VH-VL binders against q9vpl3. Designs and how they scored, part 63

Target 1, 224 residues: q9vpl3
Amino acid sequence: RGKINIQRPKAPHYERARVVAVTQPKYPELPKAKSCFKTRAERTQQQQENPYNEIIAREVRNWLDHSRLVAFFHLSSITADDIFRVRVQLHKQNLHLKSYGSKIIEQAVKNTRYEAIVPLFHSNHCIVFSPDPEKTAALLRIVRRVPQMVLLGGIVEETMLSRNQLVAYAQMPGLHAVQAQLVQTLSQAPGHLIQQLQAHQNSFVQVLDVHAKNQMNEETPKST

## First folded at step 16 (VH-VL)

Design C165
Fold by ESMFold2, fold request of step 18:
Structure C165 (fold): chain C 224 residues (1-224), chain A 120 residues (1-120), chain B 112 residues (1-112)
Amino acid sequence: as target 1 above (224 residues)
Amino acid sequence: EVQLVQSGAEVKKPGESLKISCKGSGYSFTHYWIGWVRQMPGKGLEWMGIIYPSDSYTRYSPSFQGQVTISADKSITTAYLQWSSLKASDTAMYYCARIDYGETFGFDYWGQGTLVTVSS
Amino acid sequence: DIVMTQTPLSSPVTLGQPASISCRSSQSLKHSYGKTYLSWLQQRPGQPPRLLIYKISNRFSGVPDRFSGSGAGTDFTLKISRVEAEDVGVYYCMQATQFPYTFGGGTKVEIK
């Protein structure tokens, strides 16, 4: 009985079994040549949507590649006037509040070191970009007054940081040398380069856990 | 303060070339698109095309493809609209405007306009 | 191309009274990601256009709260709750949902 409770979620075997069960339809595989061709209408529609999405993804890639600070937020329902006031306050600190569709984010980070962030954008969200990592304290001060924006994590100097690591970074005094040393320490930089590479691989599992928790939280379990 | 400052009015003859400019300031020039919009005398607005100054990626309205060239020099935060051979029908006011797909998804800041007059 | 049709062509309004401008698109402006990219621009006499409203109903920076936008699908409205003298000009709707970007024909707001 304790064995069942501990071994109940066999995620690797569960995921493989789900994939195999979904991918076993025999009929769609038979008309291979027919499935490879698109109608003229379908080709025209896909061509219009793909270039449009890629155009906007260029903007997203450029922000990601040239921002020393990136912060990811879940966005609850908020009025247009309230989000505008927050955007103005952020802009005064060289903090740029943006929102993009999840498919565009996926196209932008495809084959990059940031690909693991894609699942964070399956719900309502916003992103804050800045070239100035020293503005992290100002960012957190401004959003503390905005309960509709829930910090999920971020990127500082190309290093992915958790929510708590961002808060710790923001509390440090100025000067780039001090903050750079602390970012290196937070990433466990002395001998943990392998762990940072493994964190990219494990980010998918951690994001799935966040999605599961978000689903349970958003369904609002009332009992217990 | 976001500003787009365009080059001055031009008076040209048909067949001449022309390059007009749009200088952006008060924002990170390479992170936003620049679009060009034509307003013919007494008429409304027409989109001509866009450029992303970071990598010079351009996209033209079909009505203007092959008739103008849109370019940018990010080192001086300037976008350009260029004709190789002007026509009398090119007489119009030309605006540059900034596009932010992450916020407004449209033309949020506009230049003052460049009046181009093409006549014999 | 998405055709944007504005009505009325001219809107004479007494100072302090409301004004309403309609914009209709030839097809839905809802993007596949659930967003609608409809903007309203104001062009005062002798001036460049300026952004008033974006994404149907969001006021842009520096736009007075007497301006509001509404609508969905193919039908959109710009309202001015109390017209002031500086509101004279031509108002355009614009869609950015698909290329090419297209504008309405304009509505001239005048003081009568």
Scores: ipSAE 0.722, ipTM 0.861, lowest interface PAE 1.0, mean pLDDT 79
Fold by OpenDDE, fold request of step 18:
Structure C165 (fold): chain C 224 residues (1-224), chain A 120 residues (1-120), chain B 112 residues (1-112)
Amino acid sequence: as target 1 above (224 residues)
Amino acid sequence: EVQLVQSGAEVKKPGESLKISCKGSGYSFTHYWIGWVRQMPGKGLEWMGIIYPSDSYTRYSPSFQGQVTISADKSITTAYLQWSSLKASDTAMYYCARIDYGETFGFDYWGQGTLVTVSS
Amino acid sequence: DIVMTQTPLSSPVTLGQPASISCRSSQSLKHSYGKTYLSWLQQRPGQPPRLLIYKISNRFSGVPDRFSGSGAGTDFTLKISRVEAEDVGVYYCMQATQFPYTFGGGTKVEIK
């Protein structure tokens, strides 16, 4: 019974060796466990990131506070060149395309009226700011030509709007037109009311007149 | 068009105070940061600090902390860099530049520079 | 502080030939948000610096297409595909990933 030399196992048969070589799970090199020890540099960077984020958050907050139109977009596989083109077009309309990190946005809007926008920023995103809410239609026109920019929602005059609501808003007549319509409607309301009130009276008078005429015709004695 | 226009060249003596200016135009001055950069003669660029004109929040490079004061007047869209007491070593070109963290994350527009000469 | 090292210090180039400038950072410039805030600036003689490239590879407004930026982590490159006479000057890389912002030492591009 030949002593199995456990110290120098006989090389497997060539065919078995081939099978073993092919079936050896290529374990993806486990990303070298970046030693849980964040390098001092990484720690320093993380520590510095906090003040840095606060600074940028200040900018974000300022844009939000001074913009009457804010639109949020998802970016899907857009090239830098495409973004640049869009930015130029938007800028011509006094629309400002900005991109911030999600954490920065989160920090900027924390404990503010804008906190509800945080869920919109889980992916690649950009924000368009404008001081003029009347530019909503122009914004949507420009973005329509950019399929990589998907409208998520927005803020108009401090009101949060869904995508659909923002589209609807852009289609509405201007504020002045709406105001004019309102004034016109309000000015007509009393006239309509008076007309309706008088309609019943007029109808009653007509019925009475018909009745009176019929009575007069019955009282004419047939002169035999 | 975005423009930053700086004050003219200054010739001063050591110990004198100086305040130079950077006026922004063609954009919303309060929404963008202004940074100051020093360039010593024949040398590279050095970041000095930044200011957010909206609320005058400032941050300085450690090398310039306490050496200079950065301020802004948003009413006239102007940023300032000032020294209380100039040194000969302050002789340099000083640039103001706009920073946009929402786009470039760097200095996108620059002033023409202000040459400060401190000589006895 | 992040140290930015540029190479070469001087780059003599023949008109119409390509140029390449390298910038190395002492630490990764990748921000926690996945973006790298590296910029390239051009300073022509007697002029203020001008932004060429931001966020590694994005050309700034008005920058010719002969300029391109690339790189990742700690190694970055500015390329000029065909050097023109107007390209003479000093080029700087800048990091804005952390305070203090720091610049490379500059690379002087000259025409032979």
Scores: ipSAE 0.873, ipTM 0.945, lowest interface PAE 0.5, mean pLDDT 88
Fold by ESMFold2, fold request of step 18:
Structure C165 (fold): chain C 224 residues (1-224), chain A 120 residues (1-120), chain B 112 residues (1-112)
Amino acid sequence: as target 1 above (224 residues)
Amino acid sequence: EVQLVQSGAEVKKPGESLKISCKGSGYSFTHYWIGWVRQMPGKGLEWMGIIYPSDSYTRYSPSFQGQVTISADKSITTAYLQWSSLKASDTAMYYCARIDYGETFGFDYWGQGTLVTVSS
Amino acid sequence: DIVMTQTPLSSPVTLGQPASISCRSSQSLKHSYGKTYLSWLQQRPGQPPRLLIYKISNRFSGVPDRFSGSGAGTDFTLKISRVEAEDVGVYYCMQATQFPYTFGGGTKVEIK
């Protein structure tokens, strides 16, 4: 436990780290030649140093590849009974609480689009995986009662989201809810219809953009 | 509820082949490892190997490398243990068990066992 | 290979009295990043094994609180604070710190 769990630099640094990860340049750049053709000695050394960890990293990669919702938390000291109770509540919502070593996570995401998450695991942590991104609201509701779990950010439909963006995503209406809002709005005066349809349409588009498998659009305003 | 259901008891002669099964249910089969464990009559437990059903990656105990084959068919959530040529010394109870490296880091749920009897 | 040695081989105990089972490894079970992956299993007569304790001291789901685990390095202990009739069986320690995974030889708990 201990020293690693100090939260003093957490919020500003993690917000910058999340913003930096989102703003990290995505332009056509091939990996440097060295990364494509690591020397035989380097490859052999890496295999020797991490043979058992690669077994576990395989599991981590599989969870990442098959989870439409991933949430990262800093974990303060917590009793075994409390973490067990939280795990049971999460599991009822198809939310899977896991913890892996930082080196294993680093190995699992190396040379993938998820490499930017590595700085989140310098302190004690846990991860919640789910195939169901609509369970984000349930996740946040459950962990709200668990002060030992501090949300750092997440991944929804392969798009990295900051803490605030994930919270905002959880509050957005679903597709069916957007349709219900539209029907309700159409019963109002004609002058408001164009503006409200455009607002609801933008909300619907932004929900789909958050679910897209690509980076957030920094130049497009996001609805709240 | 997580369940591992194994195939029924087998009575075989030396030299015959055998494939026993372990069907997982109540969890995401491809997200967890399956291990095989032997228990000879009146003896303790021996780890035989593990498989990751998502990609069929397999690791064997040195004592069983080349002696058995571990495989999985993720489409029917089933893992297998098989012998090409049984020996009388293969008479034992065989268990499958699930491994979760993200929580317990050990064998958390076990099948009921498959008794294999090899005699002439 | 890490050899896991359990003592005692047999532990007759009076109902309601404590039982203590020791497991010693031939080398430290502490992984390179400070984690120790030692588990305790219970095998009741005629049944498959079941997980009791993982990572030295964590009780698995559905395991009564009379079971507890402790230890570090090479020496580990499973304790049953008040033995009940249903606790009869063989108890195994197991390490998953490195391949190959290995088990202790077992400790038989019986009511006397």
Scores: ipSAE 0.797, ipTM 0.903, lowest interface PAE 0.8, mean pLDDT 80
Fold by ESMFold2, look of step 17:
Structure C165 (fold): chain C 224 residues (1-224), chain A 120 residues (1-120), chain B 112 residues (1-112)
Amino acid sequence: as target 1 above (224 residues)
Amino acid sequence: EVQLVQSGAEVKKPGESLKISCKGSGYSFTHYWIGWVRQMPGKGLEWMGIIYPSDSYTRYSPSFQGQVTISADKSITTAYLQWSSLKASDTAMYYCARIDYGETFGFDYWGQGTLVTVSS
Amino acid sequence: DIVMTQTPLSSPVTLGQPASISCRSSQSLKHSYGKTYLSWLQQRPGQPPRLLIYKISNRFSGVPDRFSGSGAGTDFTLKISRVEAEDVGVYYCMQATQFPYTFGGGTKVEIK
């Protein structure tokens, strides 16, 4: 007859790999849908962790509520020394580099206009917060030297911006440059002033209006 | 630079009240948590609780729930640890420390400590 | 509550030699979707604690590279590759994976 062979595990190692006298079937990858079911122990752990994550979400909400500039990045593998150097450079510009788990981000933005950012945190990531939206150009200049940080988009003055929109916003002339141009224009004919102000207004309106793809209703019901 | 400066040493009698302070500077005080940690003479460290100064949300260790009050005044960037009635067993060094869940996820900067002595 | 157990309680070390400190937790410190929130603290004689290592293996600002952390699950190690005189003190592990936050009992490092 047939014989079942059982072999003792090797010394108490964490490994559980064993080979019996009969070839074990190779396990296929589990279907994605099957991974949605959790054991009783896993469900219990998640239930205990959800209230803890909400406590941490307070910190995320506070940064979001007090930051007029928020930038989202994918973060590739980077050394601790390199990320520390970047954090120091950013901090000098009042730019605050943070990283939070995606579940915590989801809880922080639940029932807000910012729920759309949740998918950005599927992979390794970081966020830069600042109260100073004029620091967007400095942010982009600093991270240009850091290929491990890939800009995904941001929030400026409560408006969601894509990557390209944020780059365009950073190129917008500063208020000081507009003020200097006004002084020179006031020394010239009024027609030049109107043209320059209209160009700046249109550029500013373009930045504000382009946010509309994801935020505003494409139609408004009429009241009649 | 980030600094947490605590109030000076205290010598008290059992039954007296006490409020010690922890003043933060060199960072955005309301964006970071403050935790309190006890170290009894010759012993290790014990977490007492945390507060978020932005909204004064607190969470206590079960061992200290109801024994102390943690509070903060964000207008003067100061956190507090308070007893309504001290016991001799409260004799210890008390530290405040900052928590940054966005980077270290733990106590990154510590105050110098406040020695509280409760004796008859 | 997660119990943190440190060994050894005392580690006398010759100057320039390595030291190794172990920390074992009563349950896994791995958050279900994330990182393990284990820190190492140093307390020099007469001073407050200071952060050395966070999230198992990341050195905090200003911490020399002779300090390294490793581990997973329930078993964690702090190593000092070449002990210097300034490294004398008590070292604590700490977990922040769940409330209440808990510390190991400490390991005293001293020069022999």
Scores: ipSAE 0.798, ipTM 0.899, lowest interface PAE 0.8, mean pLDDT 81

Design C165
Fold by OpenDDE, look of step 16:
Structure C165 (fold): chain C 224 residues (1-224), chain A 120 residues (1-120), chain B 112 residues (1-112)
Amino acid sequence: as target 1 above (224 residues)
Amino acid sequence: EVQLVQSGAEVKKPGESLKISCKGSGYSFTHYWIGWVRQMPGKGLEWMGIIYPSDSYTRYSPSFQGQVTISADKSITTAYLQWSSLKASDTAMYYCARIDYGETFGFDYWGQGTLVTVSS
Amino acid sequence: DIVMTQTPLSSPVTLGQPASISCRSSQSLKHSYGKTYLSWLQQRPGQPPRLLIYKISNRFSGVPDRFSGSGAGTDFTLKISRVEAEDVGVYYCMQATQFPYTFGGGTKVEIK
């Protein structure tokens, strides 16, 4: 049995070589290590971006802080004209459609309670702001007609809501309406109870009265 | 409707102080920036600076830094441009305009302008 | 500072004819976010400026469709497809890509 030369292994038989070649795991090319060194252009761009982003971030933060309804949308191949049309419709409802760069939003929400929204902004997005949470239904109604606007989620009364939760919220009656209904229901409850109690008592008394009358009629001696 | 209404024309002498106003209406005043633009007689437009009324953050053009003061009173939805000491070279039309970085990224609505004349 | 250069200085136009105004910037107006913040303003005689076009090609509210904006990088154009009498005035380009904001020198559109 010839000494296996481990230093210069004989090439395997053609068939074996073919199998080995086919079965060799194709390792994905390691992502070229992004040079840790930002190009001068990137540095310059970053330096120029910082002051501007910070300034605009103030606006974004102010909208977030003063809005009771915030909705986040992905924009899919929407035209400028379409955006304009939607904006006009939203504006009529005191809904404000805004578009900011992802970096601006990131800067605006950094170290704030809104930081969780950052992952929503990976592509072309817009935000709708409103001071009135009751406008959620109106917002959704308008946006439903715009397939290019995809609802991602929102914030209502300082609570982060998923898409589904936001839709559910829009279907709920307003707080005041619910309160009014509750008050009405509560105000009717005692009356209904009293009526039911009285009805039972009255029925009982009537039955007793009939019984008493029948007994009196039986006791009247036939005067021969 | 969004409106910016500026104070009336001013005639002043060199060395005098002046404060002109720009009142916003028809929108949330605190959410939008106000910018000031100078237009000298027969000349083009010059950006002077901006203010965010919510927190009164200001940014000036280098050409106007230290020459003017931009301020705002959000309680009365009014922005101001003021000079401590006017010069003859300050003779110009001054416009206030709203900036919306979330939409136009520029001046979308303008005031009617305030003419300031500084003459000896 | 970014220098905005407009051409021509004056554009005499016949009613119903098209007009074209050019604006060139001294550097690219493309922001790091991929947007270009170029606007066109109209100033009619005796009136304040009015926003016509923002972000190169978007018409502002109430702006007629005869106005259109185009361009990229450093070269921008405002076109009026059919000039009307009300279009007489001075047109300015403005960049808002960086501070300080700067305006073009203006182009005066007049009726022949």
Scores: ipSAE 0.874, ipTM 0.947, lowest interface PAE 0.5, mean pLDDT 89
Fold by ESMFold2, fold request of step 18:
Structure C165 (fold): chain C 224 residues (1-224), chain A 120 residues (1-120), chain B 112 residues (1-112)
Amino acid sequence: as target 1 above (224 residues)
Amino acid sequence: EVQLVQSGAEVKKPGESLKISCKGSGYSFTHYWIGWVRQMPGKGLEWMGIIYPSDSYTRYSPSFQGQVTISADKSITTAYLQWSSLKASDTAMYYCARIDYGETFGFDYWGQGTLVTVSS
Amino acid sequence: DIVMTQTPLSSPVTLGQPASISCRSSQSLKHSYGKTYLSWLQQRPGQPPRLLIYKISNRFSGVPDRFSGSGAGTDFTLKISRVEAEDVGVYYCMQATQFPYTFGGGTKVEIK
């Protein structure tokens, strides 16, 4: 039978106990003696075979595969009204706030390069997905006013970034500014160099081609 | 604005085939599930099944397995409910609805319904 | 299958007075991850259902604060603190904890 066959424990679930243990060590509490007929190994094995978890994992994989920006947050206690207000602000920027169970996320990324994200979900969390990596700055501005959401890191263009790297990414100039800066630098060369640049247009195209490839790698989603 | 727009009412005879549609707009169609719900005249709601339009993965209620086909065409953001051979007992209102496992874990937006009438 | 039983079948109420709708499941709706996926839907006359409450007590977007949900385990309640004329309709509970998804039989709220 699926997940609802387990007895509802009176003590905090281990996931909640693990959050408490980050600040104060606490041993997990098991169910009463009559509730102990099903071992921990049997419960884990039964949960891993539940087809219901796989349909939710399918949704998680789809968001991961089609989001050029993914940001992971630790979520402290927050009211439903406050999280709703944050979700509305994020949605206006094409930023999608979601929350999934940690075992579902583990199942979704099993045997993929994203297995490294699993430890981020040992406590209460949320994830922001977006197709628009340009919205990283907007994301950080919105959550700066929400101390209950603590940035842990993210994925940009299929590259895993630490918290500090994601913050630094958000401060980078846009593609137009980078392209304009490159062209202006080359155009300020001395007058006799301008004729040489025209004569060596292949070399100049090669410099721009390297720049364009670097921008394509930063902006182009990679397949899994 | 999230919208689910269903095809119009149908009047059919027993044994005929039928395919009704549900077109989603105002959201990323392939990122959310579409479910189908039956409401028989004067009765409550019954879940029929779900589909994930991204890859067409489907799951049916046991009561409807083999009775209907659920499909989707993500290129036109449309889900379908289909009968190969209608019965008089299929007379009902049929709703499509969206589900989001990442937030509500429930049917958050509903289509207007498609009335299907099957009579001799 | 999880059977969802609603009471009452009909709830005639005076405008401005509270209403309370009960939903009982045949087994616990608690998911192994600690969340309970119990929703409340409203179907006004001639309209499709709409989501009111999800995960027991969370109001969906655009739902007035006079609607509240509570409960645990097998027993859940939808309350309307002050019934308005627009609240006439049928209310359903629904569980999404396991397949197949199942609905309560409905509770008709009407004005006396």
Scores: ipSAE 0.793, ipTM 0.903, lowest interface PAE 0.8, mean pLDDT 80
Fold by OpenDDE, look of step 17:
Structure C165 (fold): chain C 224 residues (1-224), chain A 120 residues (1-120), chain B 112 residues (1-112)
Amino acid sequence: as target 1 above (224 residues)
Amino acid sequence: EVQLVQSGAEVKKPGESLKISCKGSGYSFTHYWIGWVRQMPGKGLEWMGIIYPSDSYTRYSPSFQGQVTISADKSITTAYLQWSSLKASDTAMYYCARIDYGETFGFDYWGQGTLVTVSS
Amino acid sequence: DIVMTQTPLSSPVTLGQPASISCRSSQSLKHSYGKTYLSWLQQRPGQPPRLLIYKISNRFSGVPDRFSGSGAGTDFTLKISRVEAEDVGVYYCMQATQFPYTFGGGTKVEIK
């Protein structure tokens, strides 16, 4: 009775081999676990352009195009009530607090002069819009009371400003005040120039007069 | 204060054309969407469509596509809803409402409504 | 289309008592951007609808604190902590997560 080699079992009889081959449960190939890692391409393709994105992007673009003041804020653990309070305060100053998704903003600013703002929107954020750049000081005053709103930067008069630049801008005297100062300075300039021009002439005349007087004194013969 | 004021009640016959209006005030009309909502007598609310007054971009509910036309005149801050040919089934209250996608993402202010009655 | 189902159809409430309205959506209202765009509207008799709650739980301007919204995914609730006479009307939930926008069938709040 030949030792059953457990390590190399004798090939079953041809008929048994056929039966075993046919009865071998074809385990359905486990669906190749589609690697949960949807390729970046698949993730990008499945980003079915949510029709909403286009619609909302239109709105965002319109706000950007018609605002002379735009400020970008990061929101850190702010409550809905706090946001509401701030919104009300801003609204009283004709400042409009809006919140949009990052993808919407990206779509809205794509291939525009505003494309540089996209990196600012990686986290919870809000945007304040205003048609009046003079409201920058008011904006900063309001948000100073809200530590959860962190100023990231802004756009004033179509110029992108850093946080520090925006703060500096808010501290500047209004354009009208600067213009008024300029006008005042310019209005004083001619007077000063005239004074300086006249001063030289007057000094020259005085020197001539002194010279003339000295000459007259020399010509007076000492009548012995 | 944000206000939407709609045109008065209309009584029409089947087959007639109608254009009703919604005038916005107290806000920048061109920056906010206007939507129209139908409410049949004793029934709920139905979204009809929206318009962006800045560029007159429109989107309709499939149920109302081709049945109505939504338009806007930004110069007079007015949105319109119009029918080319009214049906008896068009009898309803029609509301205009403002949409703010930057805050509420919905209808935040509503007009007073326009009652349209279509009867033979 | 997303179907919005409200329950109950009618809610008789005693003055000063709480009321609760449920709204269920046929699919998740969570937008791809992580926000849920569900609103609650109040329509008083003979008046246009009024926004009460937006984005599930945010009270709109001028809305009393007795109104509160909660929920997630497909289940949402509007609560009135203490019903007042002025709260009589029909309440609607609305989804704005996708087009077309759809409303619930409405819940009529009445005083007993």
Scores: ipSAE 0.869, ipTM 0.941, lowest interface PAE 0.5, mean pLDDT 88
Fold by OpenDDE, fold request of step 18:
Order: structure tokens, then sequence, then C-alpha cells
Structure C165 (fold): chain C 224 residues (1-224), chain A 120 residues (1-120), chain B 112 residues (1-112)
């Protein structure tokens, strides 16, 4: 049984983390006693951290704004090598795997339409960006082979989708195919209506013809 | 393939203005940062500044603040480094490099460099 | 500014032998978010710098397996397991934890 590293506990599985997060008593944050003894270096670093995060947040925002497909993943005990392999595969499909700090993401999406994604980034995570929403199926195919990457949700065509919705989206025929099908269905509707309208008329004409034939047969004197 | 191609070597006199270029290709130019790095003859690397081509946000090293201007034209996927008045001390190799904060958090691809010689 | 100090200045190495380069920062490069943004660059004679290692230990695309990075906090090491002729050049460490970005002074790797 591998020695449980108590100093750096492995981040719990996403589901467990979610349960723990919900069950943690919200203790009023004790006013963080401003530890008076922040070293000048720490202060300088802290002062630089905010501007630094803001700068990087621009990149995140730009990716979000220009991507038609965004997928959010939890990373569970994935190695750097595994990430690299996946990245290469994704890149071949014009899918861009990125990893940013949670605070950077938070800053990037603050007061934006993307603010709802912040809760997804409590643990190790990565984001996949694509300009092409049709690559959703390819993305899912690739990541299915990587059990350490857990799909959390995504954004497709500016719409936030749950994990299940994203999977469903990937299974749908392409937009063009759906549009074509819709057009076909719509084009058939008038034809069906016409057929229904004509069916009654045709039936009536048939009945009249039969009646007329019967009358003609009755009027033909059996020459005897 | 990601490529950064820089403009050719420049020979200038003190007091002259200069603008050198760095053209990116093989990637989405607007999504990645471009940084400029100076290397004086026989010396190490010095960070000058960075630009985000999408919105032309720029940050300079304090040592180069006010000494140079970094700009970008995203329409032609080109970044620029400019001097208003060159000094002899500006003689150096200048590199542009791409920065990806989402992956490497550093300079992942480099241009071939532009040699700038300022001599009276 | 974070000062990056590399040692040695010059590293003469026999072909096929290992090489080790050290980089020390004047302050911790660990970001408040737990990541350390240290990179190693290789500059061959007459060529631009090339990224070898990023975030301490991650090998960049196309970089041979003989290159490895390690370290934490303020002390970092680049190792070449088996030096090849093509490995001749100057190696730089770079920190991107805070602005301004700073480079080490470089280590020249030469073949004995």
Amino acid sequence: as target 1 above (224 residues)
Amino acid sequence: EVQLVQSGAEVKKPGESLKISCKGSGYSFTHYWIGWVRQMPGKGLEWMGIIYPSDSYTRYSPSFQGQVTISADKSITTAYLQWSSLKASDTAMYYCARIDYGETFGFDYWGQGTLVTVSS
Amino acid sequence: DIVMTQTPLSSPVTLGQPASISCRSSQSLKHSYGKTYLSWLQQRPGQPPRLLIYKISNRFSGVPDRFSGSGAGTDFTLKISRVEAEDVGVYYCMQATQFPYTFGGGTKVEIK
C-alpha cells in the first residue's frame, strides 16, 4: 500500500471534492490576521501577482471569445507525459489544450457571460479550445482514451452545456445535416397536405364514376 | 509549423530611427504573446517586453521602458520593435519569441534574430 | 528583480558523458498558485535560443529524452544524460514567475 503522502494529499476525485465542498461548514472566514511579518519579497510578489494575473487573464478571455468549442476537464492524477500525448493528438485536430490557474480564470471571466464556469476550476483542470464546433466528436473520441481527463462541461456556440449535453451534441448529425433534414421535412409537408386534400377529392370522383357506370349499365336495355 | 520570421540585419547611425519586424505563421497570431529579447554581442539574454497582438496590450521591462516601442499588426501577423533614436549601445541581436501562458508559460518558439549595428 | 545565477559558466564535457547545469534564483520561483515557471533554453552557436524544458521538468516538443530538468524553490538543474556533439552551445535558465522576466547568465557546454 503506497505511503499516503499526508503532506501533499492527492486531490480527491471530482465527485468527492464536490461533496466535500458542499458539506464543509461555511465558517465565517476569520479575519486573516494580517500577519505583520510578510517579508518585503512576499509583499512585492503579492503586489505583482495581481497585475500578472490580469495580464494572463487577457489570453484566457481571448481564447474564450474566439472559440466556438470550449471544453472543461478535471485532471485526475495525470502525468506530464500523458498530458503531452493528449495535447499532440488534440493539436492535430486543431484543438488547443491549455491550463491556467484558477485565479487567472476567475479574473478572466469576472463580470462576463462566462462567470458561471468558475466553480468548475476548484482542482487540477485543463481547457480545450477550438474554433470549430464540429470537432466536438473528435475531442470526445480522443479524451475517451484518457481516463484521467474527466469532462466537466463546455461551451458550444456560446451556449453553456453540461457534460451530458456536450456528449449528446457530439452525437448529433452536423448542423448542415440537421438543416438539410429540416428542409427536407418542411418540403414534404406541403406535399403531404396536398395528398390529403386530394385524397378526398379522388375518392369522391371514384365514387361518382362508379355510380355513373352503374347507371349506364342499368340504362343499357338487355337486348334481348 | 509555427514560425517566426524576422526582418534582416540593420546598419544604422546614432540618432536614426529603426523599426524591425517579426512575422508569425503556422498558428493563430492573435492568441499568443510576442516577446522581444535583446542579446548584446557576447552577452546573455535580456527580456525587453511583450505584446498581446489581439488588443496590442504591451508590457515593458523597466530597463527598456521609454527606450523602445513594441507594436503589432494582427492583420499581417507581424510584431514590431521600434527605436526613435538609436544609440551605439543598442548594437545587439534582437529576437522575437512566442509566449504561451496556457502551456509552457515561456518562450516556446523563437525568430531567427535581427542584428542591429549602430555605428557612427 | 529576480536574479538568476547559473553555474558553472563553462562545462567542458566528453562525448557520451553526462552534463549538469545549475540555476539558482534570488527568491523562490514558486508562484502563489503552486506552479513554478522556470524554463531552460539552448542556444547553439549562430542560432536563436530554443526551448528545452518548461515548468522545471517538462520537455518541450522535439527535445530529446537525454535532456531533463529538476528542482524546486530556488534551485534548479538541467541534466544531459549523454552529451552529443549537437548539444554544444550556451544554456540559459529563465524565470517567468514575475515581471520582469529574467535569464541566467548562461552556461557554455563544450566538447573536450
Scores: ipSAE 0.872, ipTM 0.946, lowest interface PAE 0.5, mean pLDDT 88

